# VHH binders against Type-1 glutamine synthetase 1 (glnA1), part 36

Target 1, 342 residues: Type-1 glutamine synthetase 1 (glnA1), of Dictyostelium discoideum (Social amoeba) (q86b00r158to499)
Amino acid sequence: PRNSLQRAIDRLKNKFGISLKGSFEEEFYLIKKGDNNNSSVASLLNSIEKLDHGTFANYHSLDCYGDILEKITNALEEQGLPIEQLLSESGSGQFEITIDYTDIMEACDRHIIVRQTINSIASYNGYIATFIPKPFDGLVGSGCHAHLSLWDTNDSNLTPDANGECGLSLVNQFFIGGLLKHSKSLTALFNTTPNSYKRLKPFYWSGCNVSWGLDNKESFIRIPSSPFSATDGCSNFEIKTIDHTSNPYLAMAGIIHAGFDGIENSIAPPPPTSLFDQSVLNNQLIPSNFEDAIQSLKENHYLCENIGNDISNAFIHVKLAENKILKELSDDDQILKLLELF
Below, E stands for the ipSAE of ESMFold2; O stands for the ipSAE of ESMFold2 at other seeds; V2 stands for 0.75 times the mean of E and O plus 0.25 times the DockQ between their complexes.

## First folded at step 21 (VHH; framework vhh_7qbe_3)

Design p4 (from m3 with V98I; at its last read DockQ between E and O 0.87; V2 from the best seeds 0.78)
Fold by ESMFold2 at other seeds, look of step 22:
Structure p4 (fold): chain B 342 residues (1-342), chain A 125 residues (1-125)
Amino acid sequence: as target 1 above (342 residues)
Amino acid sequence: QLQLVESGGGLVQAGGSLRLSCTASGFTWTMGWFRQGPGKEREFVASISRSGGYTYYADSVKGRFTISRDNAKNTLYLQMNSLKSEDTAVYYCAASIIYYGRGRHLTSEGDYDYWGKGTRVTVSS
């Protein structure tokens, strides 16, 4: 799949002189091991809930986990991964780490290393780190939001335009139009387990609305603003649904080919939406389960051919088989199985 | 809820030295010192990373002030030497609960999430 991403990168560059840069927001939980090694879902949840309670949970999580977080940040920095920031998220014991953006192939390689490093440091220090999309029903889910931007051959950022809709250049709007057109198929690449769809629900800030907008946490594509957006435009856009079950190389290859379609065919996105819009946008949702998402991908001959028919067929076959096995497990056994993987 | 408590302020003769301390009630990433002189806006003085390996100073104090921290005691220090009358101010301890990468200097008030109540330093000419 890394070769598939390289072909997508080359395709975008050769046709349009455009390259993609990005980074991931890595959300995860840390669970402190007890003597019983936290062998059930109930014991895992109890370990988290004891450490974080009430309206000051964000600082309490930092204070309780400070020593392990310091070891994680030191390890990442020593490996040459330039951390942009690490912060406590809204879930008890949940954290987010972001590495500085870079060329998209390197960003995907860094994504792999970040997850591996966090898991290793946690394990050696008596913790479990988990990237499962929805590990606990009573706690918020974990995603790995991608922040992306388009660049020209002179290494100038093509994404911002202060005069454009939501502060974006027209070419970036067409890229987004392509992403929205292919969003149901892309969901199969982004969210590859039954557990993923426990996170992807309206009003969970998961981004399951097929829409885009300035600072819209419910949109598939969120446009982050800054104090300088009115002067400089918006420098990047965010895909919110991606989770850690995805293969980052396949996910990003799909993104590039979808965006390529948008640019090549001048696909305008729909009007942007805001978080306070009372529209009935709920009828424009990504698939609510993997079977519908994978069916959309199977029918998307454009994406499958460009990713590579052999790779796409193998992905579809393997993920359908894996999903069937996972769905035969109880909810608790699924979590315990996924904990071994993520 | 993080608490920051400054101490060590007082009256000192120009050219003299003074050491400020700030005790945090728990874990912090970057910590810093700010100051507000009579009739002036609060301004950045110095910052230090959690490890102590990354420090940054305002030009007005560079070479005269040294920031340090002792994480075992959750305590931040500011050693102030060669004090001048313009160093007269209320000195504030600040802390960030967000880790920022090694290439970012936290010199703005908005970079810090928690603040102490301040300790007064008066430098007599």
Scores: ipSAE 0.759, ipTM 0.907, lowest interface PAE 0.8, mean pLDDT 89
Fold by ESMFold2, look of step 21:
Structure p4 (fold): chain B 342 residues (1-342), chain A 125 residues (1-125)
Amino acid sequence: as target 1 above (342 residues)
Amino acid sequence: QLQLVESGGGLVQAGGSLRLSCTASGFTWTMGWFRQGPGKEREFVASISRSGGYTYYADSVKGRFTISRDNAKNTLYLQMNSLKSEDTAVYYCAASIIYYGRGRHLTSEGDYDYWGKGTRVTVSS
């Protein structure tokens, strides 16, 4: 998979002189195990349910978890990982960490280290860190959003254009057109478990609409604005659906090949959508389950061939087998199994 | 829900010293001091990271003021030496609940999420 990403990076650079940079917004929960190291679903739910969900939920989580968060940030900084920020998210005991953006291969390598470090520090200190997309039905889901930008051979950002639609250059719009064309197939690479699809629902800000737009949290592709977007354009775009079940190298290889198709064939994206103008809200959705997503990938010979037919075939077979096993488990056993995997 | 309570303000002679304290009711990342002089806008004074290893000062106070913190007591300090009449102000304690990377200086009011009510420092001639 890392070699597959390198081939994708080389392909984009050799043909168009473009490289991809990015970072991940990594959402996760911290759960204290209690005295007897009990990891049952009941113990997990009980720990989260005891937290105050009132007006001050964000600070309450920080206050309760501050010491373990400090150990996590210290460990990452000592490994030389430049943390951009760590903050409390909407769920009780939920946090988000972002590392500074960099070349996409390094960003993927950093993603692996971030997850390993958080898991290790949590475990040594009597916590479970969970990155599973929807740990429980009453719990806000966890994503692994990717922020991406296109750069030229002189290391200049090609993504922004103040005069372009949503503040984006034409080449970045074509890249997005390719991403939207391939979005159903990419979902198989991004969201690889039955649990993933419990998060991916309309009105959950998960990005399940096959659309794009400025600050539109319901879109597959969100364009973040800044105070300077009107003068400088928008510096990056965000893929909302990716979760921690994905292999980051395969996910990014798929993204690059899909965007490559968009640029090579000048695929214009549809008009952007706004959360405030919902008259066009009922566009296509990404697949609502893994079986439909993986079928789309199987039929997408372009992505499979470019990622590598052997790699794609292995991914499809392994994930179908894993999904069958997970679907046969009770709800409790499925969560426990996912905790082992992610 | 986080509460910040300043103390240690008062009247002091020019050239003198004063130590301000701020007690937080719980965990904080970066903490800082701001001040608002008579007829002026509130301005940044100093900031300090959770670890204490990353500090930043406004040019007007460099070399005279020292920020420090004691996390065991949830307390932020500002040691003010060589005080001048222009240091007369209400001093505000501020705290961030977002961790920012070690090289980022939090000098803007918008970087801070919680504020104390302030403690008055008056430097006499």
Scores: ipSAE 0.756, ipTM 0.906, lowest interface PAE 0.7, mean pLDDT 88
ESMFold2 (binder alone), look of step 21: mean pLDDT 90; pTM 0.924
ESMFold2 at other seeds, look of step 21: ipSAE 0.750; ipTM 0.900
ESMFold2, look of step 22: ipSAE 0.746; ipTM 0.899
ESMFold2 (binder alone), look of step 22: mean pLDDT 90; pTM 0.925
ESMFold2, fold request of step 23: ipSAE 0.725, 0.739, 0.748; ipTM 0.893, 0.900, 0.905
ESMFold2 (binder alone), fold request of step 23: mean pLDDT 90, 90, 90; pTM 0.925, 0.923, 0.925
ESMFold2 at other seeds, fold request of step 23: ipSAE 0.726, 0.725, 0.676; ipTM 0.894, 0.894, 0.871
ESMFold2, last read: ipSAE 0.717, 0.745, 0.743; ipTM 0.892, 0.902, 0.898
ESMFold2 (binder alone), last read: mean pLDDT 90, 90, 90; pTM 0.926, 0.923, 0.924
ESMFold2 at other seeds, last read: ipSAE 0.746, 0.717, 0.742; ipTM 0.904, 0.889, 0.899

Design p5 (from m3 with Y54W R104K; at its last look DockQ between E and O 0.88; V2 from the best seeds 0.00; counts 0 for: loop humanness VH .138 < .165)
Fold by ESMFold2 at other seeds, look of step 21:
Structure p5 (fold): chain B 342 residues (1-342), chain A 125 residues (1-125)
Amino acid sequence: as target 1 above (342 residues)
Amino acid sequence: QLQLVESGGGLVQAGGSLRLSCTASGFTWTMGWFRQGPGKEREFVASISRSGGWTYYADSVKGRFTISRDNAKNTLYLQMNSLKSEDTAVYYCAASIVYYGRGKHLTSEGDYDYWGKGTRVTVSS
């Protein structure tokens, strides 16, 4: 899969002189281990409540977890992983860490190291770190949002254009057009377990719309704005659906090939949508379950061939087998099994 | 519900020294000092990372003021030497609950999430 990403990177660079840079917003929960290591979902939730005092604010999580968070940040910095930020998220005991953006291959390599480091530091200090997309039905899920931008051969950012739609250059808009065209197939690469689809909250909260827009958290492609850089355009775009069940190399290979299609064929995205526009609620949705997502990928010969037919076939076979095993378990047993896998 | 309480303000003659303290009620990442002089807008003075691995100073105080912290006591300090009448101000302690990596010095008010009520420093000519 790393070789597949390298081929995608080379393809985009050789044809268009474009390189992709990015970073991941890595969301996770910290759970303090109890008196035994056989934990149910209820035991896991109880551990969070006792340590984090239930429904209290984001500062309470920081205060309760400050020492372990400091050990995590120190370890990442010592390994040469330049942290951009770490913050408390909406869930009790939930945190988000972002490493500085870089060339997409290195960003994927960093993603692997970040997760390994957080898990190791947590375990050594009596915690479980979990990146499971929806570990607790009553708490917010954990995503792995990607912030991406396009760069030329002179290492200049091609993404912003102050005069472009949503502050984006035309080439970046075509890239997004390709992403939207392939969004259902990409979902199979981004969200690879039944649990992933509990986070995407199908049917109620339309963060899964096949659309794009400024600060639109309900769209597949969100364009972050900044008040002081608005005169130069928007510097990046965000894919919010990705979670930690994805192989980052396959996910980014798929993104590059989809965006390549958009640029090569000048695929304009539809008009952007806003957070409060009811038309966003009626747009096409990404698949609401893994079976539909993987079927879309199986039928997407363009993505499968470019990623590599052997790699794509192996991915599909393995994930279907894993899905079958997981679906035979109770909800609680699925979570325990996912802790072993992710 | 993080509380920041400044202390150590007072009257001092020009050329003198004073040390301010700020006690936090709990864990903080970056902490900083701001000040507001008579008839002036509040301005950045200094900031320090939780580890103390970096510090940053406004040009007007560099070389005269030293920021430090003692995490075991949840306390931030500002050692002010060679004081001038222009240093007369209410000094505010500020804290961030977001960890920002090396290179972000948090020099704007909007970078901080919690503030103390301030301690008054008067430098007499």
Scores: ipSAE 0.723, ipTM 0.886, lowest interface PAE 0.8, mean pLDDT 87
Fold by ESMFold2, look of step 21:
Structure p5 (fold): chain B 342 residues (1-342), chain A 125 residues (1-125)
Amino acid sequence: as target 1 above (342 residues)
Amino acid sequence: QLQLVESGGGLVQAGGSLRLSCTASGFTWTMGWFRQGPGKEREFVASISRSGGWTYYADSVKGRFTISRDNAKNTLYLQMNSLKSEDTAVYYCAASIVYYGRGKHLTSEGDYDYWGKGTRVTVSS
């Protein structure tokens, strides 16, 4: 799969002189295991829900977990991974780490190292770190949102254009057009377990709408604004649906080939949508389950051929078999099994 | 909720020294000092990372002020030497609950999530 990403990177660069840069927002829960063995979902949830859940829950989580978070940030910095930020998320005991953006191959390598480091530091210090997309029904899910941008051979950011729709250059709009065209197939690469689809629901800010827009957290493609967006344009775009069950190399290879299709064929995205303007309704959604997502990928000969037919066929076969096994388990048993993996 | 309590303000003659303290009620990432002089907007003075690996100073205080912290006591300090009448201000302690990486010195009010009530420093000319 790393080799497949390299071919995608080379294809985009050779044809258009474009390189992809990005980073992941790594969302995860920390669970203190010292009170019990944490051998059931109920006991895991109880270990988290000992925190104060009022309007100050995010500071209470930081105060309770500050020492372990400091160890995590120190370890990442010592490995030369430049942390952009770490913050408490909406879930009790939930945190997010973002590393500075870089060339997409290195960003994928960093994604793996970040997850490994968090797991190792947590385990050494009496914690369990979990990246399961929806580990607890009553708490917010965890994703690994990708922030992406397009660059030329002179290392100039091609993504922003203050005069373009949503502050984006035309080439980046075509890239997004390709992403939206292929969004249902890409979901199979991004969200590879039945549990993933417990997180991917409308109105959960997970990005289930096949749409794009400025600061629209319900869209598959979100365009983040800044105080300078009106002057400088928007420097990047975000894919919100990706979770930690994905192989990042396959996910990014799919993204590049989808965006390549958009640029090559000048595929304009649909008009952007707004989180606050419900009158422009795009009712098209990404698949609500893995079976429909993987079927869309299976039928997408363009993506499968460019990723590599052997690689795509192996992925489809393995993930269908894994999903069948997981779906035979109770919801709680699925969580316990996924906890071993994520 | 995080509470920040400043102390150590007072009257001092020009050329003198004063040490401000700020006690936090819990864990913080970056901490900083701001000040507001009579009739002026609040301005950045200095900031320090949780580890102490980074410090940053406004140009107006470089070489005269030293920021430090003692995380075992949850206490931030500002050692102010060679004080000038223009240093007269209410000094505010600020803390961030978001970790920001190297080189982000948090010099703007919007970078901080919690604030103390301030301690008054008056430098007589």
Scores: ipSAE 0.724, ipTM 0.888, lowest interface PAE 0.8, mean pLDDT 89
ESMFold2 (binder alone), look of step 21: mean pLDDT 89; pTM 0.917

Design p6 (from m3 with W29S Y99S; at its last look DockQ between E and O 0.01; V2 from the best seeds 0.00; counts 0 for: pae E 21.5 > 2, placed apart)
Fold by ESMFold2, look of step 21:
Structure p6 (fold): chain B 342 residues (1-342), chain A 125 residues (1-125)
Amino acid sequence: as target 1 above (342 residues)
Amino acid sequence: QLQLVESGGGLVQAGGSLRLSCTASGFTSTMGWFRQGPGKEREFVASISRSGGYTYYADSVKGRFTISRDNAKNTLYLQMNSLKSEDTAVYYCAASIVSYGRGRHLTSEGDYDYWGKGTRVTVSS
């Protein structure tokens, strides 16, 4: 798959002089190991909620996570992984780490190292780190949002244009047009388990709408604004649906080939949408389950051929088999099984 | 394929004015004017973003030339005032579908994907 991404990178560079840079928002839960095996979803959730004895427990919970978060942060820095952000939700046990953006191949390599480091440090210190897309009903899911930008051969950011729609250059709009054209097929690469689709619900800010827009958290492509967007344009765009079940090399290869199609064929995206626009509420959606997403990918000969027919065929066969096994489990048993993987 | 057709060239006396036009057969992003004098390489003259919010001029024409566009007509303009004999050149319309940065500093030939055939401007002394 890494070779497939390299071919995609080379294709975009050779034809258009464009390279992709990006970073991932790594969302995960930390679960304290109990004296006994945490053998049920309820016991895992209770481990997150341990020591909630009113207001006094709030301070104690933050202090407990501070130690493990410091160890994770130090380990990442020691490996030369520049941390951009670390965020937490009080009392939830969920955290987000973002590494500085870089060339997309390195960003994918860093993504793997970040997950490995978090898992190792957590395990050594009596925690379970989980990247499962929707481990707990009623709690926020965990995504792996990608922030992306297009760059020229002079290392200048091609994404912003203050005069362009949503603060984006025309070339980036064509790239997005290609992404939206292929969005249903890309979902198979981004969201590869039945659990993934428990996170991908309308009105969950998961990006289920086949649309794009400035600060639109319901869109497949979100354009983040900044205080400088009016004068400088918007420097990047975000794909919100990606989760940790994806192979980052295949996901990014698919993104590049989809965007290439958009640029090569000058595919304009539809008009942008906003959160409270009636059109956003009625927009076309990405597939609601893996079977429909994978069927879209099977029928997408363009993506399969460019990624590599052998690679695409192997991915489809393996993931269909894995999905069949997972769907025969209860929801709770599915979570426990996925905990071994993510 | 996108086509660019320049017009408005001709003979003008030094100190005079001339307005060049360039009609595009389709959608364009950043557009620009270049010129090629006798025995010289093509050089940048001016560029303008699609909205008109970013304009850039070569130092040799700044204050004398004004670039503008009318997107409803798919037309780019160059108003040339206070013309000098050194402005004598074939003027080329250029268009890009790939913007660099925030629509600034598209001053090199490689920044543009499509070119017109040019219109000749001769400034007599």
Scores: ipSAE 0.000, ipTM 0.100, lowest interface PAE 21.5, mean pLDDT 83
Fold by ESMFold2 at other seeds, look of step 21:
Structure p6 (fold): chain B 342 residues (1-342), chain A 125 residues (1-125)
Amino acid sequence: as target 1 above (342 residues)
Amino acid sequence: QLQLVESGGGLVQAGGSLRLSCTASGFTSTMGWFRQGPGKEREFVASISRSGGYTYYADSVKGRFTISRDNAKNTLYLQMNSLKSEDTAVYYCAASIVSYGRGRHLTSEGDYDYWGKGTRVTVSS
């Protein structure tokens, strides 16, 4: 799969002189191991709730996590992966670590190291770290949002254009057009378990609408604004649906080939949306389950051929078998099984 | 509770330089400097992300001040060059354990949870 990403990178570079840079927002829960041997979903949730004393603000939970967060960030920095920011997300016990952007192959390698490091440090210090997309029905889900930008051969950022729609250059708009065209197929690469689709629902701010827009939390593609957007344009775009069940090399290979199609064929995205509005609910959605997503991928000969037919067929076979096994489990047993993996 | 201790304040002549330091007793995410001049409200000076990759400066100090940090020492710095009499103030170190809300710059007092007691800088004209 790493080789498949390298071929995608080379293809975009050779045809258009474009390189992709990016980073992942790594969302996860930290769960303190209790006397109770955290062996049920109920006991895991109870462990989180016992640490959270502030219903208006989660300030006490942040104080309790300060030591483990310091150990995690120190370990990452000792490996040469400086943390840009560490955020408390809206879920109790949920955090986001952001690594600085870099060339996309290295960004994917860093993604793997970040997850491994968080799991290892948490385990050695009496915590469970989980990247499961929706581990707790009553709490917000976890994704790994990708922030991406396009660069030329002179290492100049091609993404911004202050005069362009949503502050984006025309070439980046075509890239997004390709991403939206292929979004249903890409979902199979991004969201590979039945649990993933518990997170991907309208009004959950997961990005399940096949749309794009400035600061639109419901769109598949979000364009982040900054204090500099009015003068300099927007420097990057964000894919919101990706979660930690994905193989980052395959997910990113799919992204590059989809964007390549958009540029090659000058595919304009639809007009941007500013906010999902119930009275104007007419946007397409990404597939609501893995079977529909994987069927879309199977039928997408363009993506499958460019990723590699042997690689795509192996992915499809393995993930269908894995999903069949998981779907035979109760929802709680799926979570416990997924804790072994994510 | 996280403790922040500033040092390095003093008297300098206009056009001179001074470096402020702030040590933290534990983990910090975003850190920043604020200042309060005589008879004025506290105002933002500069902020820096944990990696140092995102820095932001108030317009009044941009190009003259440099914020930096050394995470191995849990220390924040402010290098102040080309000082003006208007820079006379008590300078406060600020930190968050985890950043709240949006934006990478955290320019408001409400973005920060912990504050030092301040160090006085006096610039003679």
Scores: ipSAE 0.012, ipTM 0.493, lowest interface PAE 8.4, mean pLDDT 85
ESMFold2 (binder alone), look of step 21: mean pLDDT 89; pTM 0.910

